# Ledger of designs, part 4: VHH binders against q989t9

Target 1, 279 residues: q989t9
Amino acid sequence: TTRILGVVQLDQRRLTDDLAVLAKSNFSSEYSDFACGRWEFCMLRNQSGKQEEQRVVVHETPALATPLGQSLPYLNELLDNHFDRDSIRYARIIRISENACIIPHRDYLELEGKFIRVHLVLDTNEKCSNTEENNIFHMGRGEIWFLDASLPHSAGCFSPTPRLHLVVDIEGTRSLEEVAINVEQPSARNATVDTRKEWTDETLESVLGFSEIISEANYREIVAILAKLHFFHKVHCVDMYGWLKEICRRRGEPALIEKANSLERFYLIDRAAGEVMTY

## First folded at step 1 (VHH)

Design k3 (framework vhh_3k1k_2)
Fold by ESMFold2-Fast, scan of step 1:
Structure k3 (fold): chain B 279 residues (1-279), chain A 119 residues (1-119)
Amino acid sequence: as target 1 above (279 residues)
Amino acid sequence: QVQLVESGGALVQPGGSLRLSCAASGFTFSKYYMRWYRQAPGKEREWVAGISSAGSRTSYEDSVKGRFTISRDDARNTVYLQMNSLKPEDTAVYYCTAYRGSWPGFDYWGQGTQVTVSS
């Protein structure tokens, strides 16, 4: 189940120095097929320690720091203080920029196993949200979360300030109780109210109205619009795939219908190792 | 216990009329957008007509505009498709469907009713 594992106190000055280095760094073009807007990442640790290794695969050796990873002393200290070095398989920064999200999806479908995927929140604000199925929630700065990435989920940023998470993939056989070390218990918080708008018949009809204009030329843009709606309306994050299929069925073009079915399969049902979605 | 049961399909001559009915049970009918789809042999299912949960909005595929009319009777949990000026190209199995468009609602499909337009 997705949950907080603990909290760490972040040194604002030292973090700011590492974030300045990251701001000038090259982010990966791998997994850009999952991006709606500027969702991007860079590898700090991977199987080989080579910056060119950008895809996640199941492997059983301790991750090695990349050249970029070696240039980030505070982030290395966070990794070494709060996670067992031998159990780390990947460590990366994920950056979500203004009005961007990752398309709703399930992880590990292309892998011959899975990881314990953990987020350490480095920089965020009240306009950043994570979603999982029909739920929306906020991960706070300094929090360490287990993300049940086998469930349909998304994340987005709707502020001018980007969201930055340190994402750590840990050996899948570890106990969640042992994953985060030297952490504090989460502080009590007021209950979060889901303030998203109710889904209405009129909203649905407006969305299905894209059937009048959808084509190969605007497909990616329309998909990105649909992917963002669940951050603002009380719907399941995967409902966008049902809407897209209905939009394409109404349009009546076989190629667009096939594409909608392919997107649903790729993001939610199955994908092959190394497979990339293009549309 | 969810059911959508279509009826009214028949063999009819070009230029004729038919009224299809779809009786719904096992869900809150008044909250669902209701639709008619059709499927000709060897073709994919195509959307024909839709009516909003409130009944205030209707929509039609271009080839049936002016010939087909969708309506609903929430007291009877029934949706209708009045088909006029039928053409051979309208020959298909017609499916009644219910669409919520949001969790926890589900999309429901009937088993279909055959419409054949031929001399």
Scores: ipSAE 0.078, ipTM 0.543, lowest interface PAE 6.1, mean pLDDT 89

Design k4 (framework vhh_3k1k_2)
Fold by ESMFold2-Fast, scan of step 1:
Structure k4 (fold): chain B 279 residues (1-279), chain A 118 residues (1-118)
Amino acid sequence: as target 1 above (279 residues)
Amino acid sequence: QVQLVESGGALVQPGGSLRLSCAASGFTVSYYGMRWYRQAPGKEREWVAGMSSKGGWTSYEDSVKGRFTISRDDARNTVYLQMNSLKPEDTAVYYCAAGRYLGSYEYWGQGTQVTVSS
């Protein structure tokens, strides 16, 4: 059920001031195993209020502002005006830089519960996209979206200008209809036309040709190439894992085959709390 | 209501051909990875052929390579397994499976019996 919950009017001057603070801030290296290029985040609110708490866990108390969060008055005002303070469990900025994406994945696999995950779009452009299964769509500036993060999904930025979202994790027992407050209704929009290229046998042959060169030394780079294809071709975002497994099977090296299976398991099927994928 | 229904199983002489069909209802096959499995009497179930969503790639178990072909007709929401040069060793119940996530096949058919004997 990924959908727009509402729209907010952003104060350009005050937002610009907070974004300048963020530009000088240290972004977390936690969850870098999900990054293809520069996808990164910083914590504004978490369970402890300590800046060093960077992992998401299920907890039952209102989130506390980090030192960074305390220094962002407009973003705090947005959080307090549009969400129930007591229901917030995490708030973070996610930044996607030029030609980067998050690898297609499912969230919450390592958690003993789930959140209602909401995106408030702070800064974006027409080359930024979200994907979910076979679908591609754009989240516009000032829009608040519920993202069904249990489904396979990705997000990417293919513009020199980064994408910045305020991502809020809300207590999972709340009604989705109660999550966003003091918001405007989105205007009715026509169905988005998917302008991605059709997937062809020639494209598949080119992709599977990586079997001739794939090795430990270029594995991460090849995975990043595969992860981006669904933004430009009409394929399911998880099809990259099938291509990777077939590439490795053709190469015939047991270690590469095992690595491909491990990536699929980690991102789509199951992972333990605190588990990190390296490849 | 989500269903996969296999058909086309029959008794065939060695060297013969069969085409199995797997008709899907309640979901769109082009969004799913599809596989054919078989189970012979007294043996474990084994995979035979597979294809990714939208037919991006296909794969086959070594013993059937060059003889079996998996294909899909998205307009008919149906997946096929063309079996040529059939051998007695191909005798089994054949199942189709659909998975939204690779390696996780959540929908299975009830199976169709293929017998290869003189």
Scores: ipSAE 0.000, ipTM 0.134, lowest interface PAE 18.8, mean pLDDT 85

Design k5 (framework vhh_3k1k_2)
Fold by ESMFold2-Fast, scan of step 1:
Structure k5 (fold): chain B 279 residues (1-279), chain A 120 residues (1-120)
Amino acid sequence: as target 1 above (279 residues)
Amino acid sequence: QVQLVESGGALVQPGGSLRLSCAASGFTFSWYRMRWYRQAPGKEREWVAGISSYGGSTSYEDSVKGRFTISRDDARNTVYLQMNSLKPEDTAVYYCAKTPYHGYKGFEYWGQGTQVTVSS
């Protein structure tokens, strides 16, 4: 299950130099259908080592550094020191900015297999959270986490200051005990207090009131609002899909109802390789 | 296709106990809030109990609090309703419902129901 695997000491000076290179880099538009606001990534290692190859597919060879990856000596050193180079299938930077999140979803639905997905936290702040099912938690700077990305999950940053994670996809047959190397043991942690507001009938009816105004023209914006609510209220991250379907049912337009069902299917149930969601 | 099959309903004397079961198929069971409803003859269907996805929280209608317990077994795709200290007014057909998510009302998928009769 999703858990901390270890902690690394980050060299702030060397990290700052690599982050300056990243700040001038172009981030990918692939998987923008998963973004609510500015959630974006860039490839440091992939199957071919070519910068233009941005989709994740199952492959069985050691990942190759992209030109961008080759220009980031400290991040390369982190990858080589803390992960078995031959078991890495992808390494990318994921940036979440300015009150953005990734829509609640399951990963690997379009793949014939899955990866061990690991996050090394490079830069974060108190307004950044990960969610998984009914749970909300914070990943701290320098921590390495296994993310069970086959479960419904989301991540958000509700701050003008971005969140940056180094995300490493590792061969799915590896043991979690073998994945992170040369790391400090995680310290015992107190249970995180969930300070989110209780969900009420009044809040639900306010949300369902979008039925009065939802249309093709504001659909993506309303979906983005719904996707963010579970960061602030004690609800399951996938509850937004139930709310969206009821909003569309009340609105009574068959095309909007069909769209709501297709979003639930795409993000949670199944999708084909190369399939993209359009709003 | 979504299927819900209730079982366990019976004739029981006041003060007796029953355990109802609902076997679910055709959806990812653990992701959905499950509810029990009941309907007495000539009355509207009323909510009885609910359990969140993965079983993290439960809720009950006031008249059954302390007497009924809802639970789930996600490995078996089954939701249960343990009914204790049964009263004649608990007589109804009991329905299992798949609800979309937490706090939501309406648009449930329903099972066929199981009859509970509390009478001497």
Scores: ipSAE 0.000, ipTM 0.190, lowest interface PAE 14.0, mean pLDDT 86

Design k6 (framework vhh_3k1k_2)
Fold by ESMFold2-Fast, scan of step 1:
Structure k6 (fold): chain B 279 residues (1-279), chain A 120 residues (1-120)
Amino acid sequence: as target 1 above (279 residues)
Amino acid sequence: QVQLVESGGALVQPGGSLRLSCAASGRTFSSYAMRWYRQAPGKEREWVAGITWSGGSTSYEDSVKGRFTISRDDARNTVYLQMNSLKPEDTAVYYCAARYYGTSWKYDYWGQGTQVTVSS
């Protein structure tokens, strides 16, 4: 299950310097098929140390710093102080921009194994959320979280200011208690009240009304709308796939029905190494 | 680490069906890809079927494709091989194997095997 592992005190001045370098850097277009709006990343460490290596694969060697990674002294210090260098397989920055999210999905489906995926929150705000199954929660600045990425999940940013996480993929046999080093224990927090709206039959019928207008020309846009609804309504993050299939069934076009089935398979059930979803 | 125990092997007539089970012990079953292999007398051990750690992808050797189905039940820590339309050529000891990925070394764990005989 997803959970907080610890807290790091961030040096704001040194972090600001590294963030200025990142702001001028090129972010990857790989995995853009998972993006609903601007969700993007850049590699700081990977298998080869080459900046052009942008896809995640199972590999068994300590990750090597990319040229970009080498230019970020404070982020390297955070990686080296709080994680075992030999156990890191990937380190990247993930940026979510205004009104964007990653489509609800399960990770590692194309891989022969899985990683321990952890997030160190560098910059965030009150309108950024993570979801897992039917739950919604906030990751705070300086917190280190284990993300159980094999479960259905999403993340979004619904503010003018982007969300920036340092995401570290660690060798999958490590104990969660050993993954985060030199961290402080989080203080006890009150449970967050879920303020999302109740899901009603009226809301469902409004959503299914897309059946009157859905076509190849607006398919990706409609999928993105559906993907965002669970951040604002008390539903499971994968309910969007059921809605999409029903929308397409009502529309009655075989090509659209097949596309809906392909999206559900790709994001939740199975995908091949290197496979990309096209809309 | 994981220990594997196969069961379900029997004598069956040609055209018959069998379901083999492989029970795993340990808390890491969901981190392993699972595979079935077989070995007939005097022959090399050959791969038969595989299923990924997530259960989302399966693969089969050409000679069994369409007749055998691999599946897993992570709640019961068990992998299955459903064998239909059995032929005398399918006679072998069947082994399950667990493959772990995510370390500097790949580890294979094997069961003791279960005998399948296709004959009258």
Scores: ipSAE 0.000, ipTM 0.192, lowest interface PAE 16.5, mean pLDDT 86

Design k7 (framework vhh_3k1k_2)
Fold by ESMFold2-Fast, scan of step 1:
Structure k7 (fold): chain B 279 residues (1-279), chain A 119 residues (1-119)
Amino acid sequence: as target 1 above (279 residues)
Amino acid sequence: QVQLVESGGALVQPGGSLRLSCAASGFTFSSYYMRWYRQAPGKEREWVAGIYSRGGTTSYEDSVKGRFTISRDDARNTVYLQMNSLKPEDTAVYYCVKGWYSPRGLDYWGQGTQVTVSS
């Protein structure tokens, strides 16, 4: 179950130095098919230690630092102090820029196994949120969270200041209680109040009105608009796929209908190893 | 051609058990996420439980956790909701839903089956 595992105290001066290196770094074009706006990542540790190895696969060896990873001394110290080095399979920075999100999706569908995926929050603000199914929540700076990435989920940043998380994939057989070490217990929190707007029939019909204008030329943009709505309305994060399918059905173009079905399959149901979605 | 047919709704006493079934046809059932929703008189529709394709991962609304169990039989194109320790508050029409749609979204809903929990 997605939850906070612990809190670390971040050294702001040392973190600032590493973040400056990251700001000048090249982020990966892999998984750009999951991006709605500028959601992007770079590998700090992977199976081979080579910067060009950017896809996630199930493997059983301790992750090796990439050249970029080797240039980030404070982030390496955080990894070594708070996670068992031998159990790390990947470590990445994920950056979400202004008004961007990752499309709602399930992870691990193309893999023969899964990881324990944890987020250490490096830089964030009050306009950044994670979603999972019907729920929305905020991860705070210095918090380490387990994310049950096999469930439908998304993350977004709706401020001019980017969100940066250190995302660590740990061997899938580890106990969640053992995955984060040398951490402080978080202060007790009251349940987050969901302040999103209610979803109305009028709002639904407005969204379905995209059926009058949707085409191959604006498809990616309309999908990105739909993907962001659940951050602002009390709906399931994957309801966008139902809306998209109905939009395309009303438009009546077979190619658009087929595309909508392909997106639903790829992000939520099944995808092959190495498969990439295009639209 | 998508059809969802719910059955198993009945009048039952508090503390009782009931199993709902949803027979699906017209689509590749094993590939789809399936959900149960309910609507009590004078209330909006609310999500109850879901079961994902690929490994049958399940999710539940907090008020039914530990009491309700969703399951599926892909060979028979059927999704089930086992309801135990029923309470008067569980009285509602229960709907089977194909896929990912919200209660106010697109209509791949069944006709519903009435569950009444009273003495």
Scores: ipSAE 0.011, ipTM 0.313, lowest interface PAE 9.2, mean pLDDT 86

Design k8 (framework vhh_3k1k_2)
Fold by ESMFold2-Fast, scan of step 1:
Parts: C-alpha cells; sequence; structure tokens
Structure k8 (fold): chain B 279 residues (1-279), chain A 122 residues (1-122)
C-alpha cells in the first residue's frame, strides 16, 4: 500500500542550483499520452546511461547516470545517500506544471515484472495533490513515499509553481522496509480532511452535457477536463472513464464510443510493451 | 458485448489436477485482462489469478501460486486455469471475470460467468 517511508532534510541552496540546471534542460516527450497538460520528466539514471533511453523496461543491472544526471551534484548525492546504488533501475525528475495532471491510470500493465516505485519530494505546495482510488493526499517536501502504482492513481498541480519529484524505480524483489536509507521517521500529522466538494446529480448532468459538443477535434481537451475533476470532487479517480463512455454513448458516434473504450483499456486494463495511446 | 461461460468443474481427489475453461463471445475479449475468482460457501468471493491481454503478465493469490497456472488462447477467445496439487481447501465455485470501469461508479467488473463447481474430496 502507498505510504510514507521517511523524511530527509533538503539543502535548499544546493537544491536550488540543481533545479536551475533542470529548468534549462529538455524534458522528455515519452509517455506524453499519459499527460493532461504539462506532465513531463527528465531521465537521470537508466539502463544504458544514454540520454536517448526514455522508456521504462524491466532490467537487472544497476542504473547508470545519464549526461544530465552527471550534471546534478546535489540530486546525485541524495540518490547515493538515501538509496542503494546497486538496486536503482531508474531515476527521473517528474515535473507537473500549472493546471496539469497525469491521467488516472495503473502502471506496469505492459511490463512482465515490477519495481518498487519511490518518490522523493523536491518542490511542492498546498495545491499539489496525489490521488489513489477514492483518496486524495499531499506529499510534503523532503518526504519519501512508496507509491503503489498498480492501483489506480493520479497526481496534479494547481498552482503557478510546478511540482518536482525525484522518482526512483528500485529492484522489485527488495524489501520495502529496506529501500530508503538514512531517513528520519515521519512526523505525526493532523488527521487528513478531505475538503473536496460532494458529487451531485447537477454536477453529473453538467459533465454529461459535453455529449452535445464532443468531437474528434476537442476529444483530448474534454478528456483532460474530466481527468481533473476528481481533485475537486469526492469521486473515484477512474470515474472519469465511465463519464466519458456515457458522454460518447449519448453523442452516438461509433468512432467516439470506440475511442472511449480504447482509453479505458489502455490506462486501466491492459497494454502491450511499447504501445502508445493516440487520441 | 462480452459473455463468459465457464466449464471444466468436477470432483477431484486431493493431489489431483483439473483444467477450467472460460469461453468469451464478442470482439472485446482480446482487449481485456481476464481473471479467475472463487467462492466457497459462507465466504467472500476471492480473487485467484489474472492474465493480461498478451499473456505477458500473470498474477496469483499467494495460496495458489506455484500450483495454478492461468493462460489464454486468443484465437479461441478462451482463458484457462490449470490447477495442480489440488487441496480440499480449493473446493469452491470458480468464476471467470473481466475488469472494466463503470458509469460514474469507478472500477468494477462488468462481465462475470455463471461459475463452475470444483470439489476436492476423496
Amino acid sequence: as target 1 above (279 residues)
Amino acid sequence: QVQLVESGGALVQPGGSLRLSCAASGSIFSRYAMRWYRQAPGKEREWVAGISKYGTSTSYEDSVKGRFTISRDDARNTVYLQMNSLKPEDTAVYYCATYKPGYWSGYRFDYWGQGTQVTVSS
């Protein structure tokens, strides 16, 4: 289950220097089919050490620093201090910009194995949230979290300041209790209060009203709107797929109905190695 | 639309083997992950095994891992559950299912078979 593993103290001066380098770097267009708005990443360590390797595959060798990874001394020090170098399979910076999210989905569907996926939060604010099933929560700066990426989940940023996480994929046979090293115990927090609005019949009908205007030309935009609603309303993160299918059913265009079914399958049910969603 | 029909349930002695089949109708079969569940009297329905579209990923409940094998034959629109080293505790009605999001209700199973009875007894 998704949970905090520990806390690290971040050196703001040294972090700021590395973040300035990242701000001038090219972010990958790989996995852009999962992006609603500007969700993007930079590969710091991968199987080959080549900057061109941008897709995640199961492999059994210690990850090698990319040229970008080699240029980030503080982030490299965080990786070396808090994770076993030999167990790292990938390390990436994931950036979520204003009003963007990753579409609700399950990970690893195209893989024949698994990773332990861990997030170290570098920069965030109170308008950044993570979701999983029916739940919404915040990951705080300096926290290290295990993300149970096999469950339906999403993450979004709704502030002018982007969210930046260092995401580390660790060998899947490791014990979860052993993956984070030299970390402090998490501080106790006040009970989480879900402040999202109750879902109403009026809200549902407003959403289904997209059936009057949905077409090939605005499909991706409408999907992005639907994907963001669960950050602000008490609904399951995957309810958007049910709404999309009903919108398309009401519109009555076979091509749009088929596309809705394809999105549902790709993000939640099954996908092949190397498969990409085009819509 | 998808319809699922299970077959192969029988009475088997402990230590025996049995293969269950789930035949699906409809073009959507090849787009869906398939799962086997079981339910013994007085117990909740329990997940047993799952297989992805391409058969590249399989998963099992811990108590059956190493004894049961899930596979699929997309040319025949069929998923199989090969059960070896059967135990009396495996006695249950076995169900085939596919996992699909519902209208504004989140993730749920839209298609279930009628079930097939497996009894492991001497």
Scores: ipSAE 0.000, ipTM 0.144, lowest interface PAE 14.9, mean pLDDT 85

Design k9 (framework vhh_3k1k_2)
Fold by ESMFold2-Fast, scan of step 1:
Structure k9 (fold): chain B 279 residues (1-279), chain A 119 residues (1-119)
Amino acid sequence: as target 1 above (279 residues)
Amino acid sequence: QVQLVESGGALVQPGGSLRLSCAASGFTFKYYAMRWYRQAPGKEREWVAGISSSGRYTSYEDSVKGRFTISRDDARNTVYLQMNSLKPEDTAVYYCAAWTGSYYRSDYWGQGTQVTVSS
C-alpha cells in the first residue's frame, strides 16, 4: 500500500531557483483526460530524452534528461542523490492548481508491466491530499512516498497555492527498501486523521439531483464535481462512478449512460496502449 | 469485509473434468484481476491461471495450457476455472485470489477447495 519511504532536507533557495525555471516552461497536455481542473506535468527524464516524448511506456533503459530536465540543477541533484540513476524510467513534475484533482483511477492498465511510482514532495500545503481507496492522507514537504498506483487513487489541491511533486517511475522489479537512498527515517508522526464528513442519504440525494440537469454540454464539469467529493466526505474514491451511472440512468439518455460506463472502464478496468478518453 | 469463497472441488477420475467457482464479496470485483493457485501435498503453492480485470487477457502455467480455462462473470462477482483432461498431478487444494496489482499489499485469498484426481 501507499507509504512513506523517507525524508530529505530541501535547500529552499536552490529549489526556488529551479521552480522559477519551471514556472516559465510549457506543461504537457498529455493525460489531460485524467485532469479535473488544472492537473498537468513537465517531463524531466524519459526514454528518449526528447521533450516531445510525453507518454509513459514500459522500457528497459535508464531515463535520459530532457532539455527542461537539463536546466534544473537542483532537481537533478535530488534525483541523483536519492535514486539509483540506472533504475529511473521517468521523472516529471506534477502540478495541481487550485481546486483541481486527478480523476480517481488505476495506473498501468494500458501497460505490459508496471513501475514503482515514488513522489518527492517539493511544495505543498495543508489543503493538498492524496487518496487511496477509502483512505486520505497528506504528504509533507521533503517526504518521499511510494504511491501504490495499481490501486484506485487520486490527488488534489484545494488551496490558492499549487501543489508540486517530483514523481519518479522506477523499474518495477526493484525492492521497495532499495528505491530511496541517502534519506532520513521519518520522524514519529500522528496516525492519519480522517476529518472528512460522514456520507448521508441526504448528501447522496443532492448528488443524484444532477440527473435533472446533466447533458453533454456540462458532463465534464459534473464529473469533476463528483471526483472531488471523496476529498471532503468519507467515501471510497471510486464511488463517484456509481453516482455518475445512477445520475445518467435517471436522466434516461442512452448516450450519457454509455459515456458513464466508458469512463468507468477507461479509468478503473481496461484501456489500450495510446487510448485517450474524450468528453 | 473482503471474502472469497471457492467451491466445486471433488474427487474425479483421470481424464475427467471439473469446474471450480470463486464467489467474491466485500470489494468491487470488476476492478481486480483474478487468479487461481494450487498447493499439492508437500509442495509450495503455485500459480495456475490468471484473468485481467477486463477479462480480455488470460494467462496459464505451462502444464495446464490447453486443458484449463479461466473466465469471469462480473454480474455475479464470480471467477471460474474449467478443468479438462485432469491428471493425478493436478491433485491439490485450489485457491482463488484477487490480485491487487500492488507489490506491497497482500492479495485477497480464499480458503481453498480440494481437487483429487484418482480412481
Scores: ipSAE 0.013, ipTM 0.480, lowest interface PAE 7.3, mean pLDDT 88

